Miniprotein binders against q9bqp7. Designs and how they scored, part 62

Target 1, 240 residues: q9bqp7
Amino acid sequence: VPQNWFPIFNPERSDKPNASDPSVPLKIPLQRNVIPSVTRVLQQTMTKQQVFLLERWKQRMILELGEDGFKEYTSNVFLQGKRFHEALESILSPQETLKERDENLLKSGYIESVQHILKDVSGVRALESAVQHETLNYIGLLDCVAEYQGKLCVIDWKTSEKPKPFIQSTFDNPLQVVAYMGAMNHDTNYSFQVQCGLIVVAYKDGSPAHPHFMDAELCSQYWTKWLLRLEEYTEKKKNQ
Below, E stands for the ipSAE of ESMFold2; O stands for the ipSAE of OpenDDE; V2 stands for 0.75 times the mean of E and O plus 0.25 times the DockQ between their complexes.

## First folded at step 5 (miniprotein)

Design v4 (at its last look DockQ between E and O 0.95; V2 from the best seeds 0.00; counts 0 for: pae E 2.3 > 1.5)
Fold by ESMFold2, look of step 5:
Structure v4 (fold): chain B 240 residues (1-240), chain A 89 residues (1-89)
Amino acid sequence: as target 1 above (240 residues)
Amino acid sequence: SREELLERIKELIKKGDKLLALYLLFDYILKYKDDPEALIEVAELLLEMGRPEYARLVLEWAKDLAKKTGDPELIEKVERLEREIEERS
């Protein structure tokens, strides 16, 4: 149990979102801040086992691809992820028209992979939007807030290549989602809150993406784990 | 076997095949993470390879395990290596 437990939900906010706003989804700009990001907290609180699992995987990749080949591989994966997120923001933005979209941006296996998920997504409330938890002192950049099968979710989009998956990103992704939820629910830039999360894993070859739905109870369980990681992070920084 | 893997790692270090040696060392660490003597041996190899950052992490595991056993010889080995790492840093 974290020493400074804090609820993930805000009792001062409605559980029900308004009917779909016909205007543009929220996109709060990320400010450069001295407070830590969600991803920094998670990266600096990995267990030793997670660190050595990652290092073993890196060495295997370098043995197969060479050091330069590994650097090119990771650079390409990063670029593909960035393009995937750009494409999803464009697709989900109601102010965009098809004529103004980059055609190459929309053509990828990852976009094909998520098509069946996108059919169940509606009522987009936020895209690529900053969140800040002033009380707990952390910040993040969430991918999407929208309804999935009628439930308002923080949605996190992930890319994956089957032959060489990124083990590290799978273990902490539920913590990222709940950290964003908690921040959004207590951020004055947002007038609504969310109780659910969704992680969507998309595949480069176009294979159907895997949705991982997180109901309120599951989110609360991961919220406790997030608070422990945040507590560990702050304790490490006090001793430096 | 454990001994065969460790001897292969030592041979690779001697030959200068650092990438394969590190891969096998990380595999060894994950497989024997509950054995403080095995972890102490790995920490020494990591120091020999010029990787004190990894040796420090492995020794934290070994120290926790040695304290649980209450074996003062194991605790002294870990503390001696920790001092050696701090002197090189």
Scores: ipSAE 0.389, ipTM 0.829, lowest interface PAE 2.3, mean pLDDT 84
Fold by OpenDDE base, look of step 5:
Structure v4 (fold): chain B 240 residues (1-240), chain A 89 residues (1-89)
Amino acid sequence: as target 1 above (240 residues)
Amino acid sequence: SREELLERIKELIKKGDKLLALYLLFDYILKYKDDPEALIEVAELLLEMGRPEYARLVLEWAKDLAKKTGDPELIEKVERLEREIEERS
């Protein structure tokens, strides 16, 4: 049980979408502060097993590609991910910003992969927007807040070369999503609350993306795990 | 066997196949993650390979296991290796 329990949901915020759906999605810039990001917390609190799983994978890739080949691979993966997020932001943004749509960004297997998910996405409220949890003292940059199949979700878009048909195969991604949810739900820059999460795993070959929907109950379960990771991070920093 | 695999890794290190040896060491760590003696042996090899950062991580793991077992000999061995890493850093 976390020592510093804090709710994921804010009882002071109504679940009712305020009728003023902003015509434009929120895009709050991430401020460079001494405050740890969700990603940093998760990376610094990986188990020794997780670390060695990653290192084993890295060494395998270096054996297969060489050191320079692995650097190139890593750079390409990063670039592909960035381009995918930029393409999604362009797609999910209101049409008036569309004049600068690089049509080349839309021609990817990843974009093809998520087409069936995008059909169920509506009511975009935030894109590439910063969240801050003032009490728990962490920040993050969320990809998207939108309705998925009529439910308001924090949506996290992931690229993968390997099938991830189960949420368990997404590692710490569920923790990232609930961390963003909890921060947003208590961030004064946001007037609404989210109760659901969605992880979308897009595939390079254009095969149908896997949506991993997280209901309020599952979000609450992962929130407890997130709090434990945050406490561990805080303790490690006090001892450094 | 565990011993055969470790010996194979040692042979690779001697041959200069450091990348393959390191990969197999990580595989070894993951396979024998619940054996503090195995982890200590790997930490020693990682230290010899000039990888103290991984040796420390493995030793922390071994230390946690040794504390759970209450084996004073294992704890002492871990602490000795921790000191050796500090002296070489």
Scores: ipSAE 0.622, ipTM 0.885, lowest interface PAE 0.7, mean pLDDT 91
ESMFold2 (binder alone), look of step 5: mean pLDDT 80; pTM 0.748

Design v5 (at its last look DockQ between E and O 0.93; V2 from the best seeds 0.68)
Fold by ESMFold2, look of step 5:
Structure v5 (fold): chain B 240 residues (1-240), chain A 89 residues (1-89)
Amino acid sequence: as target 1 above (240 residues)
Amino acid sequence: SREELLERIKELIKKGDKLLALYLLFDYILKYPDNPEALIEVAELLLEMGRPDYARLVLEWAKDLAKKTGDPELIEKVERLEREIEERS
């Protein structure tokens, strides 16, 4: 059990938006500072086994593709993920960019993959928005806060070229969601809170994306695991 | 066997096939994750290959295991190798 336990939900905050909430999704800018990000905490608290699983995978890919081929592969995966998130932000924003640019961003298998999920998404309240947990001292950049099938969720969009995602990303995805949720629920830039999460895995070939819904109880279970990772990170930094 | 795999890795290092040697070294430690002597041997080979970056990571793992074992010779060996890496950095 974590020391200095802190609740994921804020009892002083309504899970209903205030009447004066704007109709445009929030986009709080991420500020450079010394407070660690969610992704840095997770990267710095990987087990040694996870680290060497990734390094073995890298070496196998380099043996198969060559060093230049591997660099090109990883660059393409990164660019596809970036384009996917940019397209989703544009699709979900009430103010659209130029149609020709939007049409180009919409031309991917990943976007086709999520179409059936997007039909169930409404009431978008935040897009690509910074969150900060002032008490626990961490920050993040969440992808989306919206209703999914009537439930207000922190939504995390993930890409996969094949049904075998990287082990690290699979293990840590729920931790990212709950870390963003906890930060948002205790961030003064937000007037409401969120109790549910959604992880959407999109596929390069356009196959229907898989939604992974997280109710409040499941979020609380992962919140405990997140707090342990944050404690581990804090202890590791005291020795540096 | 563990000994046969290690000798194959040493042969690859002598031949200069560093990419395959690295892959097999990482595979070796993942097959024997609870053996601090095996991790120490990997760290020494990584130093021989000019990879103190990986050697440092493997020694951190070996150090954690050596502390659980309670063997003072293993702990001293890990700490000596850590000092050697920091002095050459």
Scores: ipSAE 0.613, ipTM 0.893, lowest interface PAE 0.9, mean pLDDT 84
Fold by OpenDDE base, look of step 5:
Structure v5 (fold): chain B 240 residues (1-240), chain A 89 residues (1-89)
Amino acid sequence: as target 1 above (240 residues)
Amino acid sequence: SREELLERIKELIKKGDKLLALYLLFDYILKYPDNPEALIEVAELLLEMGRPDYARLVLEWAKDLAKKTGDPELIEKVERLEREIEERS
């Protein structure tokens, strides 16, 4: 049990978004501060096993591609991910703000992969928006807050070259999602609450993306794990 | 066997195949994560390979395991290697 328990859900916020459909999704800029990001917390609290799994993978890739080839691969993966998120932001943004849709951004296997998910996405509330948990002292940049199949979710878009049919295959992504949920639910910049999460794994070849829906119960379970990771991070920083 | 794999890694290090050796060391760690003795041996090899950063990570893991087993000899060995890494840094 976490020593510093904090609820994921805010009892002071109504589950019903106030009917002011913001005509425009929220996009709060991420401020650079001393507060750790969700990503930083997760990276610094990886288990030794997780670290060595990644290092083994890295060394394998270097053996296969060479050092320069691996650098190029990493750069390409990063660029593809960035372009995918930019394309999604463009798709999910209101049409009036989309002056110059770069049609080339929409021509990707990843975009093709998520088409069936996008059909079930509506009511976009936030895109590429910063969240801050003032009490627990962490920040993050969430990809999307929208309704998925009628349920308001924090949606996290991921790219993969390998099938991830199970949520367990997404490693710390569930922790990231609930961290964003908990922060948003207690961030004064947001007037609404989320109770669900969604991880969407998009595939480069255009094969149907895997949606990993997280209900309130599953979110609560991962929230406990997130709190433990945050405590571990805090303890490590005190000892440095 | 564990011993055969470790010997193969040592041979690769001697031949100068450092990239393959490093990959196999990480694979070795992941195959025997609950063996503090194996982790200590890997840490020693990583130190010899000029990777004190990875050696420290492995030693931390070995130390945690050694504390769980209550084996004072393993703890002492880890602490000795930690000191050696600090002296070389």
Scores: ipSAE 0.583, ipTM 0.866, lowest interface PAE 0.8, mean pLDDT 91
ESMFold2 (binder alone), look of step 5: mean pLDDT 80; pTM 0.754

Design v6 (at its last fold request DockQ between E and O 0.93; V2 from the best seeds 0.76)
Fold by ESMFold2-Fast, scan of step 14:
Structure v6 (fold): chain B 240 residues (1-240), chain A 89 residues (1-89)
Amino acid sequence: as target 1 above (240 residues)
Amino acid sequence: SREELLERIKELIKKGDKLLALYLLFDYILKYPDNPEALIEVAELLLEMGRPEYARLVLEWAKELAKKTGDPELIEKVERLEREIEERS
């Protein structure tokens, strides 16, 4: 249990639809400052096992592709992920419903992979939107807040070349989702409550994406782990 | 088994296959994550290979394990290697 524990859910907020909620999804820009991002905190507090798992993967890829080939590979993976997120934002934006489809953007195997998930997504409230936890002092940029099978979720879209059928296979992704959730629930720019998370792992070959739904109880469990990582980050920052 | 794998890695280092040796050392660490003696040996090999950055990370891991077991000889060996890395950086 973290020494400076703070609740993930805000008792001042409702999870029910409100008529005063904006009809257009929120897209608050991320302000760059000294406050650490969720991804920075997670990167700087990896366990030694996590660090060497990543280093082993990097060395294997360098052995297979060469140093230049590795740089090209990682650049391409980043670009594919960026395009996938851009396509999803376009698909889920109500303002763009009458806009001509960009056929090249929508033709990826990743988009085919998530079709069955998208059928269960509705009531989009935020897309590519910044969150800040004013009390705990961290920021993030979340992908999407929408209803999945009737439940309001922070949704994180991931791409993978290898199957990720179990939530444990998604590494720090559950921590990232709950960190965004806790920040949004306590961010004055938002008025609603999110209690559930969803990690969607899409595949390049178009095979069906794996959805990892996180109910309120599971989110609370991962929130405690996130608070420990944040505490570790803060402590390390004090020591140089 | 474990000793045989480490010997093969040492042979690769001597042969000059440093990139493959580095990959196998990281693989070895992940296969034996709870053995502080094995981690200390890997740290020594990383220092021989001129990779003090990785040696520091492995020693931090070994130090955490050694403190949990309370083995004074292992703790002393870790601290000695930590000082050696500081002097060489």
Scores: ipSAE 0.542, ipTM 0.858, lowest interface PAE 1.5, mean pLDDT 85
Fold by ESMFold2, look of step 11:
Structure v6 (fold): chain B 240 residues (1-240), chain A 89 residues (1-89)
Amino acid sequence: as target 1 above (240 residues)
Amino acid sequence: SREELLERIKELIKKGDKLLALYLLFDYILKYPDNPEALIEVAELLLEMGRPEYARLVLEWAKELAKKTGDPELIEKVERLEREIEERS
């Protein structure tokens, strides 16, 4: 149980977005600050078991591909993920037209993989937008805020070469989503709040993506875990 | 057994197959995640292999486990190895 509990939802804020300017999603620029990012907090508070699971995977890949092959593999995976996020931002942005889109960006297995999910996404309110929790003092860059099957969600897009049909297989992704949600709900750049989350795992071969919906209760459960990670991070920095 | 697996890994280190040995060391500590003696043994081998960065992480894990058991002999052994790593820096 965290010693400094703080609610994920803001009771003074509406969860129904204002209809004004609904055709232009928010894109708050990320500013460099001394306050930690969500990703840094999570990376610095991984358990030793998590660390060595990742290191074992790295060593297996080096055994299979060689050091140079692994470097090329990781560079390609990073580029594919970057291209995927760029394509989704383009597809979801109302200011772009089909004739102005980069056809190579849209030609990927990952985009094919998410097509059935995108049919249920509407009312895009934010894309690649910075969030800051003014009280807890952390920052992030969320992928998307939009309705999924009629529910306004913080949506996080992930690429994977392995199937992840269960939310337990997504490691710290639920913590990332709720940290962004809590920050957005307490960020003065936003006039509304969000109570649901969605993690979408897309596959390189175009297989149907797996959506992992998080209702408000599940978000609250993961929020408690996020607060513990943030507290752990803060204590580590006091001792450094 | 645990000891037989560790002896096999030691033979790989002597043979010079450091990449496979490193992978198997990480696999070994994930098979015995609640055993501080196993972690200490891995840390010693990582130091022998010239990988103090990994040895430090493994020793941190071993110290966390040793504190749960309240075993002062294990805690002292971990702290001795941590000082050895710092001196080699």
Scores: ipSAE 0.684, ipTM 0.911, lowest interface PAE 0.7, mean pLDDT 85
Fold by OpenDDE base, fold request of step 13:
Structure v6 (fold): chain B 240 residues (1-240), chain A 89 residues (1-89)
Amino acid sequence: as target 1 above (240 residues)
Amino acid sequence: SREELLERIKELIKKGDKLLALYLLFDYILKYPDNPEALIEVAELLLEMGRPEYARLVLEWAKELAKKTGDPELIEKVERLEREIEERS
């Protein structure tokens, strides 16, 4: 049990989506503060097993591509991910705010992969928006808050070259999603609450993306794990 | 077997195939994560390969396991190797 328990859901906020579809999605800028990001907390609290899983993968890629080839690969993966998020932001943004859609950004296998998911996405409330949990002292940048199949979700878009048909294959992504949810639900910049999460794994070859829906119960389970990771991070920082 | 894999890794180190040896060491760690003796042996090899950063991580893991098993000899062996790493670094 976490020593510093805090609820993921805010009882003071209505679970009902206020019927006012905001005409414009929220986009709160991320401020560079001394406050750790969700990503930093997760990276600094990886288990030794997780570290060696990544190192084994890295060494395998170096064996296959060489050191320079692996650096190039890593750079390309990062760029592809960035372009994918930019394309999604463009697609999910209101038409009036659409800068000239770089048609080239829309011509990706990843965008093709998520088309069937995008059909079920509506009511976009936030895009690339910062969240802060003032009490637990962490920040994050969430990809999207929207309705998926009529349920308001924090949506996290991921790119993969390998199939991830199970949520367990997404490693710490569920923790990231619930961390964003918990922060948003207690961030004064947001007037609404989210109870569900969605991880979408998009594929480079355009094969159908895998949606991993997280209901309120599953979110609560991962929230406990997130709190433990946050405590571990805090303890490590006190001892440094 | 665990022993056969470890011997193969030692042979690769001797041949100078450091990239493959390092990959196989990480694979070895992941195959036998609950064996503190195996982790100690890997830490020794990582130290010999000039990779003290990974040796430290493996020894910390071995120490955690040794404490769970209550084996004072393993704990002492880990602590000795930790001192050796600090002296060489």
Scores: ipSAE 0.739, ipTM 0.924, lowest interface PAE 0.5, mean pLDDT 91
ESMFold2, look of step 5: ipSAE 0.578; ipTM 0.863
ESMFold2 (binder alone), look of step 5: mean pLDDT 81; pTM 0.758
OpenDDE base, look of step 5: ipSAE 0.708; ipTM 0.913
ESMFold2 (binder alone), look of step 11: mean pLDDT 80; pTM 0.753
OpenDDE base, look of step 11: ipSAE 0.701; ipTM 0.911
ESMFold2, fold request of step 13: ipSAE 0.668, 0.522, 0.642; ipTM 0.902, 0.863, 0.898
ESMFold2 (binder alone), fold request of step 13: mean pLDDT 81, 81, 81; pTM 0.758, 0.762, 0.756
OpenDDE base, fold request of step 13: ipSAE 0.736, 0.737; ipTM 0.923, 0.923
ESMFold2 (binder alone), alone request of step 14: mean pLDDT 81; pTM 0.756

Design v7 (at its last look DockQ between E and O 0.91; V2 from the best seeds 0.00; counts 0 for: pae O 10.2 > 1.5)
Fold by OpenDDE base, look of step 5:
Parts: sequence; structure tokens; C-alpha cells
Structure v7 (fold): chain B 240 residues (1-240), chain A 89 residues (1-89)
Amino acid sequence: as target 1 above (240 residues)
Amino acid sequence: SREELLERIKELIKKGDKLLALYLLFDYILKYPDNPEALIEVAELLLEMGRPEYARLVLEYAKDLAKKTGDPELIEKVERLEREIEERS
């Protein structure tokens, strides 16, 4: 049990969006502060086993591609991910705010992969928007807040070359999602609450993406795990 | 077997296939995470391979396990290797 328990959901916020649904998705800029990001917390609190798994993967890739090949690969993966997120932001943004859509950004296997998910996405509330949990002292940049199949979700878009049919295969992604949810639910910049999460794993070859829906119960379970990771991070920083 | 895999890794190190050896060492750690003796052996090999940063990570894990076993010989061995890493750093 976390020593510093804090609720993921805010009882003071109604689940019903107030009628003033902004016609435009929120895009709060991330401010560079001394406050740790969700990603930083997760990276610095990886288990020794997770670190070894990642390093094993790295060594395998270097063995297969060489050092220069691996650097190129990592750069390409990063670029592809960035382009995918930019394309999604363009797709999910209202048409009136769309700068000239680079049609080339829309021609990717990843975009093809998520088409069936996008059909079930509506009511976009936020895109590439910063969240801050003032009490727990962490920040993050969430990809999307929207309704998925009629349920308001924090949506996290991931790219993968390998199938991830199970939520367990997404490593710390569920923790990231609930961290964003908890922060948003207590961030004064947001007037609404989210009770669900969605991890979408898009595939390069255009095969159907895997949606990993997280209901309120599952979110609560991962929230406990997130709090433990945050405590571990805090303890490590005190000892430094 | 664990012993056969470790021997194979040692052979790869001797042949100069350092990248493959590293890959197999990390796989070895994941296969036998609860064996402090095995982890200490891996740390020694990593140190010999000029990877003190990885040796340190493995030793931290081995140290926790060694303390749980209460084996003074394993604890002493870990401490000795920690000192050796510090001297080479």
C-alpha cells in the first residue's frame, strides 16, 4: 500500500462535461519545470529486470544492425513515432484549425492501422496537452482525451513493429495512462474528469491496431502501482 | 543447463564475440534471477569485458539476494567486486 495515498478520481468534478464543451480541443503547453515528468519517473524506477530486458534488446539490435545501423534505426523509429502523432493530431483536430494537411503524413501504415479505432473516437477534448498533479508533484504530456465508444478516455497512441495483443505486453504504458488521468482529474486547467484509459498499439504494416481499454477498476489498480513508482522515485531523489 | 550456458558465454568472450556474449549474459540473468552465485559470476564476466557499469547493476541485485541468503561468503564476494569496480572507475 502506498504511504502517500491520493485518489485517481476527483469527487468534486462531475463526469458530465459542462455544456460549454470548447469547440476546440485543449492544448496546454508543457512548461519546463523542476517537476519530474511521468516518463522520467517511470524510467528511473524501472526494475532491474526491466533494465536488463531493455539492454538485452539493445544488444540484440546492435548485433543485428551494427552500432551505426542501430543509431539509424532508433532515429527512424523516433521520427516515425513523431510523424504518427502529428498525423493523428491533424486528423483529430477540428478542420478549421487544420493548417495545410501534409497529405504525406497521412500515408503511413500506422495511420492505416488505427482507422478502425478512429471510427470509434469522438468528442475530442484535448490533444498534446500538458497535465500537472500539484499535490503529487509530477507533470506529463498526454496525447489525447476523447470519447472511445461513448466513454471519455485518456488515449495513448503507441507504435510497434511487434504484436502486443495483451495489455501486459505494453509494459509501463498503463501506468503512464493512469498517471495522466490522475493529474488531469486534479489539474485546475481541466474542468472535466476522466475515468477510463485507452492504449492503442498501431502497427507499421497497417494491420489492425490493438485497443487496450482500461475501465475505472483497472485504472484504479494501475494507479496504486503508479503511486508506488512515484514514491520510489521520491526516495531515490532524497538519497541523491 | 545453467553451467553449459555460462561456459558457452565464456567461450564467446574468448573468441572476441563480445556483443553476442553480452546478449547471452543478459538473457542468462533473466533466466536465473534468483541465483546470487550466478549473478556474481555474470558480474565478474561483465567486469572482465570492460563493462563496469553493467557489472555494478548486476552486483546490486546480487547483493540484495546475498543478504537474503545470509551467506557470508557471497556477501564478501560481492563487496570485493564492488571495490574492484570502484578502483577501475
Scores: ipSAE 0.007, ipTM 0.214, lowest interface PAE 10.2, mean pLDDT 85
Fold by ESMFold2, look of step 5:
Structure v7 (fold): chain B 240 residues (1-240), chain A 89 residues (1-89)
Amino acid sequence: as target 1 above (240 residues)
Amino acid sequence: SREELLERIKELIKKGDKLLALYLLFDYILKYPDNPEALIEVAELLLEMGRPEYARLVLEYAKDLAKKTGDPELIEKVERLEREIEERS
């Protein structure tokens, strides 16, 4: 139980946008400052078991590929993820034409993988947009806010070379989603809030992506875990 | 067995095969995650390999486990190794 509990939802704020007028999705720029990002908090509060698991995997990859081979592998994985997010932002933007974009950006197994998910996505309200929780003092950059099967969600897009059919195999991704949700719901740059989350795991070979829907109750459960991680981070910084 | 895996790791360190030894040290930790003696042994080997950053991580975990046992010899050994790492750095 966190010592500084704070609600994920804002009772002063509507669950729905004010009007159905056509609008461009919000894209609030991320500003560098001294407050921690969601990803920094999560990285600095990993359990020792998580760290040991990742280090074993890293050392196995280095044994197989060599130091330089591993560096190239991780760079390529990062680049593919970056390209995937760029492609999705372009696809979901209502004011850009596909002909004004790099055609190679839109041709990937990851994009093929999510096509069936994109058919259920509508009402895009934010893309690659900064969020800040002023009271809890953290920032983030969310991927997408849109309706999924009629429910307004914070949507996180992930690439994976291995199948992840269960939400538990997505590690800290649920915490990332709820941290963005809580920040957005209390950020004055946004006039509405969301109660649901979605994690979409896309596959390089084009296999159908796995959606992991998080209703309000599940989001509240993960929100409590996020608050504990944020509290742990704050205590570590206090001692440094 | 734990003893067989540890001897293999020690042999690799002596031969200078640090990459394979490092992999096997993390594998050893994951096989014996609730054994503070095993974790202390890993931390000692990591320090011998010139990896004090990893030794500190393993010792933090070993310290937590040693305190749960209440064994004063284990607690003192962890604290001695922590002092050695800080003096050496």
Scores: ipSAE 0.591, ipTM 0.878, lowest interface PAE 1.1, mean pLDDT 85
ESMFold2 (binder alone), look of step 5: mean pLDDT 81; pTM 0.754

Design v8 (at its last look DockQ between E and O 0.87; V2 from the best seeds 0.00; counts 0 for: pae E 3.1 > 1.5)
Fold by OpenDDE base, look of step 5:
Structure v8 (fold): chain B 240 residues (1-240), chain A 89 residues (1-89)
Amino acid sequence: as target 1 above (240 residues)
Amino acid sequence: SREELLERIKELIKKGDKLLALYLLFDYILKYPDNPEALIEVAELLLEMGRPEYARLLLEWAKEEAKKTGDPELIEKVERLEREIEERS
């Protein structure tokens, strides 16, 4: 049980979308502060086993591609991920911003992969927007807040070359999503709250993406795990 | 066997196949995560390979596992190796 328990949901916020759906999705800039990001917390609190799983993977890739080949691969993966997020932001943004749509960004297997998910996405409220949890003292940049199949979700878009049909295969991604949810639900820049999460795993070959929906119960379970990771991070920083 | 696999890795190190050896060492520790002796042995090899950053992580892991078993000799061995790393840094 976390020592510093804090709720994921804010009882002071109504679940009802205020009728003033902003015509434009929120895009709050991330401020570079001394405050740790969700990603940093998760990276610094990986288990030794998780660290060595990652290193084993890296060493395998280096064996297959060489050191320079692996660097190039990593750079390409990063670039592809960035382009995918930019394309999604463009797709999910209101039509008035369409004048700058690079049609080349839309021609990817990843975009093809998520088409069936995008059909169920509506009511976009935030895109590439910063969240801050003032009490728990962490920040993050969320990809999207929108309705998925009529349920308001924090949506996190992931790229993968390997099938991830189960949420368990997404490692710490569920923790990232609930961390963003908890921060947003208590961030004064947001007038609404979210109760659901969605991880979408897009595939390079255009095969149908896997949606991993997280209901309020599952989010609460992962929130407890997130709090434990945050406490561990805080303890490690005190000892440095 | 565990011993045979470790011996094979040592042979690869001697032959200069450092990349393959490193991969196999990481695979080895993931096969035997609850064995503090195995973790210490791999940490020693990683030190010899000039990878103290991974050796430190393994020594911490070995120490945690040794505490679970209550083996004071293993704890002492880990602490000795940790001091050696600090002195060389």
Scores: ipSAE 0.459, ipTM 0.818, lowest interface PAE 0.9, mean pLDDT 90
Fold by ESMFold2, look of step 5:
Structure v8 (fold): chain B 240 residues (1-240), chain A 89 residues (1-89)
Amino acid sequence: as target 1 above (240 residues)
Amino acid sequence: SREELLERIKELIKKGDKLLALYLLFDYILKYPDNPEALIEVAELLLEMGRPEYARLLLEWAKEEAKKTGDPELIEKVERLEREIEERS
């Protein structure tokens, strides 16, 4: 049980704001790094098992590819993920797709992989947008807020070379989603809130992406786990 | 078996095959995550390899598992090894 519990949802907000429907997704700029990011918190609070799993994987890859080969492999994976997110932002932003559409950016297995998911996505309200939880003192940069099959979600896009059919196989991604959700719901730059999450795992070969939907109950369970990770991070920084 | 895998790792350490030895040590702890004696054995080998940073983390893990057993000799062994690492740093 976290020592500094805080609710994920904001009772002062609706998931359906009363106003004219703006056609432009929100994109809040990221502030300077004064407080920890979601990804930093998660990286610094990995369990001992997670640390050793990652090191085992690293040593295996270095054995197979050599150190230079591993460095090149990881750089290419990072670049492919970055280009995938850029393509999705372009596809989901009407103004950007009309102005700066690069056909080569849209030609990837990952983009093919998510096409059936994109058919179920509508009402895009935020893209690549900063979130801040001023009370709990953390920031993030969420990928997308949109409706998935009629439910408003924080959507996180992931690339993978292997299918991941179960949410337990996605490494800390559920914590990342709920941390963004909690921050957005308590960020003064946003007038609405979100109660659901979605993790979409896209595949390099174009195989159909797997969506991992998180309803409000599941989000609340992961929120508690996120708060424990944030608390652990804070205690580590006190004892540096 | 556990003993056969451990003996293979010890031979690789003696040969100076640090990369493969380290990979197999991490694989070994994942096979025996709830066994404090196994975790202690790996921590001792990590110290022999000059990797006290990993040994320190693994001893924390071993202490948690040793507490579940209620065996005070295992807890004392972990704490003795933790003191050795602290004194050398």
Scores: ipSAE 0.275, ipTM 0.742, lowest interface PAE 3.1, mean pLDDT 83
ESMFold2 (binder alone), look of step 5: mean pLDDT 79; pTM 0.723

